# Ledger of designs, part 181: miniprotein binders against q9bqp7

Target 1, 240 residues: q9bqp7
Amino acid sequence: VPQNWFPIFNPERSDKPNASDPSVPLKIPLQRNVIPSVTRVLQQTMTKQQVFLLERWKQRMILELGEDGFKEYTSNVFLQGKRFHEALESILSPQETLKERDENLLKSGYIESVQHILKDVSGVRALESAVQHETLNYIGLLDCVAEYQGKLCVIDWKTSEKPKPFIQSTFDNPLQVVAYMGAMNHDTNYSFQVQCGLIVVAYKDGSPAHPHFMDAELCSQYWTKWLLRLEEYTEKKKNQ
Short names: E, the ipSAE of ESMFold2; O, the ipSAE of OpenDDE; V2, 0.75 times the mean of E and O plus 0.25 times the DockQ between their complexes.

## First folded at step 18 (miniprotein)

Design Qb63
Fold by ESMFold2-Fast, scan of step 18:
Order: sequence, then structure tokens, then C-alpha cells
Structure Qb63 (fold): chain B 240 residues (1-240), chain A 107 residues (1-107)
Amino acid sequence: as target 1 above (240 residues)
Amino acid sequence: SPEELLEELVQSIEWLAKEVEELLRMGDLWYAAWMARMAVDFAEDAAKLGDPELAELIAKVELLLAEARIAAGDPRAREIIEKAKKIAEELGSPELIEEVEKVRKKK
């Protein structure tokens, strides 16, 4: 699939704020359907090397923690990630007051880790919102769309143990971001253009989160790679 | 087979190293450094199996990690270059020693 026939950016849209943009961030619910999700496409098109390394990481963790310890560790990582996303949605929602927020959701090293990033985030336009690429037929649930240092970004919040990255989905994080971006730019539920990405890796111990900013050129390069993964997924499904 | 597992591990680490090279060519310097750390972690595990072929692979991965960190402005780059240098010297590989010097001259 040629990238110039399915561009990531929509020439009919502007990245400038306009009067029709809602003051409350959009939160369109993800509806279950047959259309594949971004995460499904990426999971089904992993290379044999990605699969092998993920399995090696799993075996290392089992050797360190034991079988039951690994299950508890994985469950805790999932739960902490979920709570981190819930806390960020609460913090970035303009209608909530301090008294209305769950105090326990705001207590974590991950939230401390991300404070210096949050001070540079403004103009939130979408939170935990569903996107669908109407032509390429895939869906996703993005974390956040907001201005970061004055640039409108799809923002993806990640948790990690310092210094070791959590290997689940690590290989494909930029692909996930640009897939959401392309979908939003071609989804009739949204009227604006997003051209930049931001992956924020927050740390459990509260050490400063790393912001990985992706400009329009880098997003276009990753979009080409995402289109190849999507084509591979489609071919695998067609052969059944 | 333990030998087959070792060979698959070596091939996967080589694949990671090539992914890092591609990320550097794309100009994705931070993600290159992030991926290179993963490659180093797996290479260090492989090194514990005691194969001289793996030592050279590890040194190459360390050099890629150093290049990525230099590009990202990371002060830890010098430490990693010194690790690669020691491995190259222990191996007595003229090609690898030359690669270390090339990376070292980048500022």
C-alpha cells in the first residue's frame, strides 16, 4: 500500500484551534465490533524475532520471581498502568475539582515522575477516546490529545521500571501512536488535525519521565511502517 | 537443543542491532537509545553462556548504544564506549578496535 495514497495527515483539516472545538475534551466510547484494533494488528504481525525476545524476557522474569511471582508481577504492572491512566484522565479533565478526585489514584511514583511533563501540557481536546480510520478500517483507543509545548500531539502514557523497559509492546510504541494519529485525522467524529506524537515513559520510583517527541517527519516515516503492518494483517486474514 | 536456542538468541540480538541502526538512520535518536538498551540486556544474558562469538556481538551492540546516546546527548556514552573498547582489545579484533575509535571521535 503506497503511503502517498493513504496519507497520515488530512489536507482538509487544520491543527489550529477553532470555535467549533469543544471546551470539554472528547471521550468517544470504544464499541466492540469486527474491525481490528491497533493493538490486535500489531500483536498479529510480530516478527519471529520479536516473539522470541518477548518469550526470553518472560523466562528471565519467571527465573527471577517464580511462576506465581511472575503472575503477580504482571497483574500488578497491569493494575498500576490502569490506575496511572485513570489518574491522568482525572488530572487533565477541566471539570473535576480536587475533592471529586480519588486521592488514592493521585498517589504514585508514576504521577510524581510525570509532573514536569504535565506542566507543559495544555489545550486538552480528547481523553481516553475512540478513533476509527474510515478508509483503512481499523480502530483504537487513544490516551490523550493535547498541546505539548505548543504543539498538538497524540500523547501515549507508558509506565516502566527504571532503568529496564517493560518489553510488552515496547517494539511498536511509535507505530501505535501514528496509527491513532492517522485514524483521528480521518475520523468524522473529530474536526482537527494532529501532526505530532509524544510517548511519555513514567517511572515507578518517581524519577523524571522521559518525553519522546515525534515531529511530523518522523510520524510520516513511522506511518509508512504502520501501513506495512496493516497490509500484512489484512493478507493473513484474507488467507483464512 | 541448547545450541539451537543459543543460535536463535544470537540471531535475535543481531536483528535488534539492525533495528537500532535503522532508527539512527531515521533520526529517531531517543528510541534508538531505548531499543539499544534492550539489545544490551539480552546480549549480556547471552554472554553468560561463555561464547567468544557473543563477545564480539556484545561489543558491536555496545557501540550502537554509544552512538545512540551520543546522538541523544547522553553523558553515559563514554562509559559504554570504554566497555566496547575493553572487549575489542580482549578479542584482538582490529576491525572492532577501529569502530570504537570512530565512535569515540564523535562529539
Scores: ipSAE 0.615, ipTM 0.816, lowest interface PAE 1.3, mean pLDDT 82

Design Qb64
Fold by ESMFold2-Fast, scan of step 18:
Structure Qb64 (fold): chain B 240 residues (1-240), chain A 100 residues (1-100)
Amino acid sequence: as target 1 above (240 residues)
Amino acid sequence: SPELAEELVQSIEWLAKEVEELLRMGDLWYAAWMARMAVDFAEDLGDPELIAKVALLLAEARIAAGDPRAREIIEKAKKIAEELGSPELIEEVEKVRKKK
């Protein structure tokens, strides 16, 4: 149980649209400071088993590809993920200036993979937007906030070549989503409430993406786990 | 070294416990996803008992989600359990099978 519990949802907020809501998706810039990011907290609080399995995965890949091959592989995976996020931001933005598109970004197998998910996405509220939890003192950059099948979600887009050896982001994806959710629900830059999460795993070969939907109850369970990771991080930092 | 192999066993067993917690939470898709990772590591290690144990967790997650692909995984785990002659593992296979 966390010592300093704080609610994920804000009782003063609604998930319903109102007249004061912006007509275009919010894109608050991320400004770095001494406040830790969600990814930093998660990286600094990995268990020894998580660290060991990640190192084992890395060594397996190096054995298969060589050191230079592994570097090229990881650089390519990163670049494809970045391009995928850029394409999704372009596709989901209703703004004229944000609809400028690179043809190469829109022709990837990853974009084909998510087509059936995108048809169920509407009411985009935020894209590539910074969140800050003013009380718990952490920040993050979320991918997307939009309605998925009529439910307002924090949506996190993931790429996968297919089921392969473990990748670092896989262990903590639900915690990342709920951390962003809790921050946004208490961030003065936003006026609405999100209670659901969606992790979308897109495949390189265009196979249908998998939508992992997290309802409010599941998000609340993961929120408790996130609070424990955040508490561990702050205690670790105090003891430095 | 034997020490590194033991560390991998412990890490896979830790991952299995994480999957069990995800099943209790009702996060069936993520439980199956993590169980697939556990199977991959167990296969890399080459430990048949661990492979069968984490495969059964994957099967349990898929059964709970109504995924018919669970049957093939159960059959693979059964074959391993019988080859090992493990009464405990054979019993675990039957428990998972009964979950429909």
Scores: ipSAE 0.710, ipTM 0.865, lowest interface PAE 1.1, mean pLDDT 85

Design Qb65
Fold by ESMFold2-Fast, scan of step 18:
Structure Qb65 (fold): chain B 240 residues (1-240), chain A 100 residues (1-100)
Amino acid sequence: as target 1 above (240 residues)
Amino acid sequence: SPELAEELVQSIEWLAKEVEELLRMGDLWYAAWMARMAVDFAEDLGDPELIAKVLLLLAEARIAAGDPRAREIIEKAKKIAEELGSPELIEEVEKVRKKK
């Protein structure tokens, strides 16, 4: 799919707030349907090399932890990630009930890790919100849309383990961000324009999180790569 | 297995090409992240020449980002090149060092 026919940015939208914008962050629920998710598209279009490296990583982990130990490890990684996202939604939401729900999660090492980044986050417009690209027919659930250091960003929160990173969360992170960005910019449920991305890698031991900022030019380059993955997914689905 | 070692070499070489593309795109952080992954797999394989080559890619990403840790990575690659007695690899080390 040619990028010039499907641009990431919507020329009819602005990143500036207007009086008609909701005062509370949007949280549009993700509805089950036949339209593919960003995660599914990426998972179904992994290269043979990505698949091999992921399998190699799994086998090394199984060798170290045992079969049951590996299952427990992966379950714990996903649970910790889920709790981290719930805590961040609570912290960034102006709604008191959400903060009360997640009180105990606010003291994790991951939350300590992101404190210096959260100080630069303001103007939250969406949290745990569904996006759909009306024309390209894909959906996603983004973590956060907010200003980071004065720039409106799609923000994706990642957890990292030391010394061994969770390899499944290493591939395709920038593609996830720009896919959500392009969808939001063309989703009639939203009125604003996002041109920047931010991937925040938080550490379990509370070490300072790494902010990976993606400007508009970089997002445009990744959008081209995402469109290729989406086209590949569509071709594979047709041949299945 | 010799077959598994060959697949690992091919996958590391693919990852190195991905890193080169990320450097061209200007995504220095992600380039360094992927290069670190390539180093980990190269170390698992135990191929000193490949380890040195992917360390130099990591160093290039860090140099472009202004990261002083690049010097340590370059010195590690240099030590490997010297232990291998590879004039070609020593020359590659010096080329990366000059990019500072």
Scores: ipSAE 0.681, ipTM 0.856, lowest interface PAE 1.2, mean pLDDT 85

Design Qb66
Fold by ESMFold2-Fast, scan of step 18:
Structure Qb66 (fold): chain B 240 residues (1-240), chain A 100 residues (1-100)
Amino acid sequence: as target 1 above (240 residues)
Amino acid sequence: SPELAEELVQSIEWLAKEVEELLRMGDLWYAAWMARMAVDFAEDLGDPELIAKVRLLLAEARIAAGDPRAREIIEKAKKIAEELGSPELIEEVEKVRKKK
């Protein structure tokens, strides 16, 4: 799939605030259907080397923690990530959209870690919102769309435990971000344009989070790689 | 087993090539993140030559990003190269060191 036939950016859209934009961030629910998700496409198109390294990491962790210990570890990593995302959605949502705040969600090292990043985040336009690429036929659920240091970004929140990160979620982070970006830019439920990405890695101990900013040029380079993964997925699906 | 060790070597070499592509793309932060993962796997394998090689890739990414931690990584790679007596690795260490 040539990138110039399916551009990441939509020339009919602007990143400037529009009077038709809701004052409340969009939260379109993800509806499950036969259309593949970004995460499914990426999982089904991993290289044999990616699969081998993930299995090696898993076996190493099992040797260190035991089978039950590994299960507990992975469950805890998932739960901590989920709670971190819930806390960020609560913090970034206008009070009028909240049914009830859980103050315990706001008391974590991860939230302390991300405070300096949040100071530079404004103009939130979408939170935990579904996107669909109308032409390329894939869907996703993005974390956040907001201005970071004045630039409209797809923002992806990650948790990390120093020094051993959870490797399963690491290999395709930039591809995930640009896949959401391209989908949103071509989704009729949205009216604005996103050209930048931001991956924020927050730390459990409260150490300052690392912002990984992806400008329009870098996003375009990753978009080409995402289109190749999507093409690979489509071909594998035809052959099955 | 020897077969699994060979497959791990091939997978780490694949990861190293991914890091080189990320460096060419200018994604220095993600290149450093992936290089750090390669170092972890190389250390798990225990191959000194491969450990030195992937540490130099990590150092290259950090030098390009202006990260002061790069110097320590270069010194660790240099120590391994000298202990192995590998002229090729010693040359690679000096090449990376000169990239400011």
Scores: ipSAE 0.658, ipTM 0.824, lowest interface PAE 1.0, mean pLDDT 84

Design Qb67
Fold by ESMFold2-Fast, scan of step 18:
Structure Qb67 (fold): chain B 240 residues (1-240), chain A 100 residues (1-100)
Amino acid sequence: as target 1 above (240 residues)
Amino acid sequence: SPELAEELVQSIEWLAKEVEELLRMGDLWYAAWMARMAVDFAEDLGDPELIALVELLLAEARIAAGDPRAREIIEKAKKIAEELGSPELIEEVEKVRKKK
């Protein structure tokens, strides 16, 4: 159990719609400051073995592609992911008309991959929105909060070149999702409660995306692991 | 991709930990299946050193469970380390071999 335990769910909040809630999805801008992001905490608390394997892979890729080739490869993968997220935000936005550039975004294999998932998504509450946990002092930028098959979820969209049919295949994504969930549940910019998560892994070739649904119990289990990672980050920071 | 490589490395680490837990619980069939998945992910990256390291992580879990097959995996990883001439990998092999 983490030394500085804090609950993921806020008993003072409800997941039901309130008449006073905004009619359009929230999009709170992310403000960079000294407070660490979810991704920084996770990156800085990787095991030494994980860091070694990642560095080994990078060295081999640089050897194969050259420094410029490696940069081009990494930039292309990043751009594909960015465009996928932009396309999803556009699709889930309440705006009716799309620009021609948005049409090109909508034609990717990744978008074809998620069509069957999108049919079950409704009631969008937030898109590309900042969250901050004031008590635990971390920030993040979540992809989406919406109902999936009738349950309000923090939804994280991922692109992958290889199949990821099990939640264990999604590395730190479950921790990322629950970190965003806990922050949103205690962020004064939001009035609702989220108790479920969804990780959607989309494929470039248009193969059907794999959805990984996380119920409240599973979210609570990963939340404990996230708190341990946050504690490790804080301890490392003290020793510097 | 860096994102894919990071995800695969993390997934391999998580699968190795899951294998360790399953072996302690005596769920040998599921443990073996998860171990094979980790090897498949390492093969997807195509780095012989990563494959050897994953095999060593699995050997470490098998040693913890008292599995005699761990020695075969360690010897296989040793040969790969020698062929590649990787001092880091040779060190990992020796570290795992010393564990009971």
Scores: ipSAE 0.000, ipTM 0.260, lowest interface PAE 13.0, mean pLDDT 76

Design Qb68
Fold by ESMFold2-Fast, scan of step 18:
Structure Qb68 (fold): chain B 240 residues (1-240), chain A 100 residues (1-100)
Amino acid sequence: as target 1 above (240 residues)
Amino acid sequence: SPELAEELVQSIEWLAKEVEELLRMGDLWYAAWMARMAVDFAEDLGDPELIAAVELLLAEARIAAGDPRAREIIEKAKKIAEELGSPELIEEVEKVRKKK
């Protein structure tokens, strides 16, 4: 059990619609802050085994693609992921966006991959929105909060070109989701309770995306692990 | 490198433990992902018994996830077990094959 335990769920909140909720999905901008982000905490607290796995993957890719090829590959993966998120935000938003959609990405297969998931998504409440845990002092930028098959979820969209993980962050995706959930549940910019998570892995070739649904019990289990990672980060920070 | 071999063994052991935990939690997709990485490392190490053991973990995860590739993985583990001449490992293969 972590020393500085705090609950993931807020007993003063409900997952039911609130009369004060806006008619459009929330999009709170991420502000520059000295408070660490979820991704920073996770990166700074990787185990020796996780670091070894990441370094070995990197070495294999460099051997296959060369140094310049590896840089191009990673840049392309990042850009495709960014465009996929932008396309999903546009599709799920009921209003016109200021940013144009990437027409090429919409035809690339990633959007086709998630069609069967999107059919089960409704009641969008937040898109590309900042969250902050006031008590535990961390921030994040979540992809989406919406109902999936009738349950309110923090939804995280991921892209994959092959049926193997390429980036270490894939191991920590459940931790990322519950960290956002716990922050949102205690962030005064939001009024509702989220108790479920969903990680959706979309494929470039249009193969059906694979959903990882996380119920309240599973979220609570990963929340305990997230608190341990946050505690480890805080201890390391004290030594600086 | 003896030091690299030690690191690979430790990484495989950690991955196997993580797979078992993910299976208990019902996170079938991550279980399968991590089991595949364990197989890759075991193949790099070249230990047939370890390869067969992690292939069976991958098969269990894929069976739980409904992945049709589970059959190929079970057959690969069976071949390794037979080549190794281990009746106990062959028994484990048969156990996984029957698991729904």
Scores: ipSAE 0.013, ipTM 0.433, lowest interface PAE 7.8, mean pLDDT 79

Design Qb69
Fold by ESMFold2-Fast, scan of step 18:
Structure Qb69 (fold): chain B 240 residues (1-240), chain A 100 residues (1-100)
Amino acid sequence: as target 1 above (240 residues)
Amino acid sequence: SPELAEELVQSIEWLAKEVEELLRMGDLWYAAWMARMAVDFAEDLGDPELIAKVELLLAEARLAAGDPRAREIIEKAKKIAEELGSPELIEEVEKVRKKK
């Protein structure tokens, strides 16, 4: 699929705020339907090598922790990630009280880890919000759209445990971000343009999170790779 | 299993190719992240040649990003290349060492 048939950026949109823009961040609910999600497309188009490495990682973890230990570990990683996302949504929501924000900030090492990044985040436009690409027919649920150091970004919050990162959440992270970006830019529920991505990796021990900024050029390169994955998904589903 | 070891070798080589593409794209942080994953799998396999190759990719990403720890990684790869007596790996180490 040539990138010029399906551009990531919408030439009819601007990232400049309008007086009529909502003062409260958008939170459009994700409705399950037959249209595939970003995560499903990526899951169904993993290479043989990606699948093998994920299985190898799982077997190594089971060897070290035992079957029950591995289940407890993965359950805990999921729960901590969910709590981290909930805390960030609360912190970034303008309707939260000061006391609630303070409680969330002191909740975990992950929240301590992102404090320096949050100081550079402003102009929140969407939180935990559904996106759909009208032409390419895929959907997703993005974490956050806000200005990071003055640039409007799709922001994806990630948790990482040192020394052993959770490998399942690592593959295809940039593709996920640009897929949400392209969908939002072509979704009639939104009026603005996003050209940048930000992956924030927060650490359990509270050490400073890493902000991985993706400029428009890098996002365009990943968009081409996402279109190839989407094409592969469509062909696989057609041939079954 | 020899068959599983071969599959792991092929999967690590695939991941190394992905890292090379990320380096060409200029996504240095994600290249380093994926290279660290490749190092972990290569160490699990215990293949010194693969360990050296993916360590050098990590070093290249770190050098391009201005990370001072790149030198330590290059020295580790050099030691492995010398112990293996591989002229090809020694040449690759020297190539990465001269980058900047």
Scores: ipSAE 0.732, ipTM 0.874, lowest interface PAE 0.9, mean pLDDT 85

Design Qb7 (at its last look DockQ between E and O 0.71; V2 from the best seeds 0.00; counts 0 for: pae O 5.1 > 1.5)
Fold by ESMFold2-Fast, scan of step 18:
Structure Qb7 (fold): chain B 240 residues (1-240), chain A 100 residues (1-100)
Amino acid sequence: as target 1 above (240 residues)
Amino acid sequence: SPELAKELVQSIEWLAKEVEELLRMGDLWYAAWMARMAVDFAEDLGDPELIAKVELLLAEARIAAGDPRAREIIEKAKKIAEELGSPELIEEVEKVRKKK
């Protein structure tokens, strides 16, 4: 495996809340810098097979929709995803007033899809917040850190149009989650430990979202794979 | 082109190996998600043997997860195996059917 192994979990941290925790979820801004993001590392270390399949999918979509239709389709996917994340941030912000909450409440299928998951989400610690792994030198912007069914999780919100998923958002989803987890666990802006991940796939038609829970053991397995991708990225950068 | 068809076959085979590893890791939901993608690409290619093989991987993931939709996929793979007259595929179908 990886030549330079580093632990995902920080033995000096706890998932328990303490009196010094802020009353509002943390939202550390992501700053532009030369340190690579999780998404950049993953994009730059895709296998030739992943690249080929993504290009094949793109060409099939262009054949069906036309060049302009494909641009419109992808723009709509990104816009809907952005609006979904904004709505979730608003819903999960404990300081939102009744008036502000009403103004930001979206009547989208994605929000209806995720309602039953939100009932099991509490103790929100971070929303749309930057993480940086100070030792491994990568950054990311995570969606949410909160308790899901009593377990503190890095939560990643995904949108999907039935029946076909948006392929660009499918590869390496678990690696993205554990990369954020490892960074947060070693980031001095945070004081707690996260050991679990949750990928929530919300559906445009309002069908119940799927919660994919990743326990500590599964996260550890994906962490080893993430470390390999990070090493590949670092090696490629040295040789260019 | 023949070159693109070969590259698509190799890419689907790579994806199938990824699904097998996900099954070994016990990530059944993500294995099924990736297997559905493999089925979609195999159908686009139109190779019946490859379609049946990746359908059986999807079925394995669904069986392990207790997903009743596994039956539908097994029947699709069985039909292909029988039409091809492939003893190896027919054996693979039966092996998957016997899993809980």
Scores: ipSAE 0.774, ipTM 0.895, lowest interface PAE 0.7, mean pLDDT 86
Fold by OpenDDE base, look of step 19:
Structure Qb7 (fold): chain B 240 residues (1-240), chain A 100 residues (1-100)
Amino acid sequence: as target 1 above (240 residues)
Amino acid sequence: SPELAKELVQSIEWLAKEVEELLRMGDLWYAAWMARMAVDFAEDLGDPELIAKVELLLAEARIAAGDPRAREIIEKAKKIAEELGSPELIEEVEKVRKKK
């Protein structure tokens, strides 16, 4: 049980999205400060088992691709992911704010993969927006806040190559999502709260993306795990 | 190395526990994903019995998700169980098949 319990949901905020104006999605810039990011917390609090699995995977990939091949692979995966997020931001942004859509960004298997998910996405409230949890002292950059099938979600977009998912980003994704939810729900820059999460795994080959919906109950369960990771991180930093 | 083999076994066991927890939580996607990793590591270890066990775990996760591909996994595990002549493993295969 976490020593420093804090709720994921803010009782002071209404669950009902105020049907207010189709407002431009929020894009709060990430401020570089001494506050750890969600990603940093998760990376520094990986279990020995997780570290071992990642190293084993890395060794296997190096054996298969060579060292240079693995570096190239990693760079390409990163670049593809970045381009995918940029394309999604462009798609989900209001048309009036759409800079000239680089049509080339839209011609990807990943974008094809998520088309069926995008049909169920509406009411975009934030895109590539920073969140800060002032009390728990962490920050993050969330991909998207929108309604999925009528439920307001923090949406996290992931890219995967078949047949093997990119292991580096996958283990703690639910923790990342709930960390963003909890931060947003208590960030004064936001007037609303989220109760659901959605992880969307897009595939390079254009096969239908996998939507992994997280209801409020599941989010609460992962929130407890997130708090434990945050406490572990805090303890490690005090001992340094 | 024997040390690496031991660590692999421990990691597979850890993954199996995580998969079970994820299944219980209803996180079927991550359950299937971790189960697939367990299969990959079991294959690296080269232990047919362990491969069959983790394949069954993957099958359970896919069954829970309504994935028709679970059939192929079950048949693979069955074949391994038959080749090993393990009545226990055959029984486990049949238990998973009944969940479908």
Scores: ipSAE 0.022, ipTM 0.353, lowest interface PAE 5.1, mean pLDDT 84
Fold by ESMFold2, look of step 19:
Structure Qb7 (fold): chain B 240 residues (1-240), chain A 100 residues (1-100)
Amino acid sequence: as target 1 above (240 residues)
Amino acid sequence: SPELAKELVQSIEWLAKEVEELLRMGDLWYAAWMARMAVDFAEDLGDPELIAKVELLLAEARIAAGDPRAREIIEKAKKIAEELGSPELIEEVEKVRKKK
C-alpha cells in the first residue's frame, strides 16, 4: 500500500463522451521542465532483477547478432516504432490527413496488423498529447485517447517482432498506461476523464494485433503499483 | 559462471512471483506474456526444474484464459518432472492438470 495514496479518478469529471466535444483531437505540447516523466520514474525504479534480466537479454542478443548487428537492431526497433506512431497519428487525425499524410507510412506490416483494431476505434479525443498530474507532479506523453468498442480508453500502441522481441519496456507497460490515465484525469487541459486502458501489440509481419483491454478495476490495481514506484522515485531523489 | 547462474535463477524466480501476482489480479494475457519471458530465460539457463516451474505458470494462465495451447505445455512440464523424479514437481503438474 502506498504511504500517500491518491485516487486515479476525478469525481469532478464526466467519463462519458460528449456530443459537443471538439471535432479535432487534443494535442497538448509537452512542456520542457524538471518534473519527472512517467518513463523516467519507471526507468529509475527498476528492481535489480529487472535490470539483470534486461542485461541478460541484451547479452544474448549481442551473441546472436554481433555487437554491430545488435546496434542496428536497436536503432531499427526505435525507428519502426516512431514510423508506426506517426502513421497512426496520421490515420486518426482528420486535419493531418487533409494536409500532411504520407502514403508510404501506410505501407507497413504494423499498420496491416492493427486494421481490425482500428475498425473498433472511434471518438478520438487526443493524439500524441502531453498529460500532467497537477498534484503528484509527473508528466507524460500519451499516444491516443479514443473509444474502443464503446469504452473511452487511453490507448498505447506497441510494436513487436519475432523471434527476438524488444523487451526493455515490457515489464511496466500497464503501469505506464495507468500513470497516463491518472495524469489526464487530473490535468486542467482536459475536461473529461477515462476509466479504461488499452495496450495494442502490433506485429511486424502483419499478423492481427492483440488488443489488451484494462477495465477500471484492473487499472485501479495497477495504479496502486504505479504510486509505489512514484514514491520510490521520490525517496531516491530525496536521498541523492 | 556460478555467480551469474545463481543471480539468473533468483531473477527468474522473482519474475515467476510477478506472474503469480498478475494471475491474482486477473490479467491473464499479461501474466501469460510475462510467463513466456520467464520460460525463455529458464531455457537459456538450462535448469530443468526451473523450466518446469515457469511452464506450469504459463499453463495456468492459458487454462484460465481458455487457451488450448495449455495442453502441450502441461505435457512438457510433466515429462520434465518425471525425468527429474521430483515428487513436489510431479504433484504440482497434476494440480495444474486437474484445472484443465
Scores: ipSAE 0.728, ipTM 0.874, lowest interface PAE 0.9, mean pLDDT 85
ESMFold2 (binder alone), look of step 19: mean pLDDT 84; pTM 0.804

Design Qb70
Fold by ESMFold2-Fast, scan of step 18:
Structure Qb70 (fold): chain B 240 residues (1-240), chain A 100 residues (1-100)
Amino acid sequence: as target 1 above (240 residues)
Amino acid sequence: SPELAEELVQSIEWLAKEVEELLRMGDLWYAAWMARMAVDFAEDLGDPELIAKVELLLAEARIKAGDPRAREIIEKAKKIAEELGSPELIEEVEKVRKKK
């Protein structure tokens, strides 16, 4: 149980839009400093078993593809993910110049995969935007905050290949989402409350993406687990 | 090496416990996703008993989510349990089959 428990939701905030909310989605730049990022906290607190499984997966892929083939594969996965995020930011932005860029980015199986999800996404409030938990002292860069089927969500876009998923970005996905949520809810740069999460897994072959919706109760359960990882990170930092 | 095989067993067992926690939390989709990963590693190891055990966790997640694909997995695990002659594993198959 975390010793320094802190609530995920801010009782002073509402999920309803108000006059102080910008009409254009927020895009606050990530300001690098000594404060740890969500991804660094998670990476530095992986269990011995998580580390071993990731290494085993890498070795198996190298045996299958060869050393050069594996490097090409991982480079392509990274590039495809980056382009997918750029395309989604462009599609979801109301800005005319960003929509023009869609013509060059929309020719992907991943974009075809998410079309049915995008039809249910509206009221975009933040895109590729920095969050900071001012009390718990961590930062992050979230993908998107928007309404999914009428519920305000932190949305995390993931790419996956069938049948061999890229497992490096699979561990701790729900923790990443709730860490961003808790930070945003307590970040003075934002005025609204997010209570739900959505992990969208898009497929390279264009088959329908899976929307993994996390309600407030599930987010609260994962928040407790995130606080334990953050506590472990802080203790490890002191005991170096 | 024998040491790497032992670490793989321990890591799969750790992942299985993570899946059990996800099932208790009610995160059925993520439980199934992680269980599928456990199956992949168990198949890499080639241990029939571990394959059956993690297949049953995947089946449980799918049953609870109303996914009909659970049936084939249960039957595969049952065949492995019977071939191994493991009363414990046969009992686990029947327990999972009855879950809703």
Scores: ipSAE 0.736, ipTM 0.870, lowest interface PAE 0.8, mean pLDDT 85

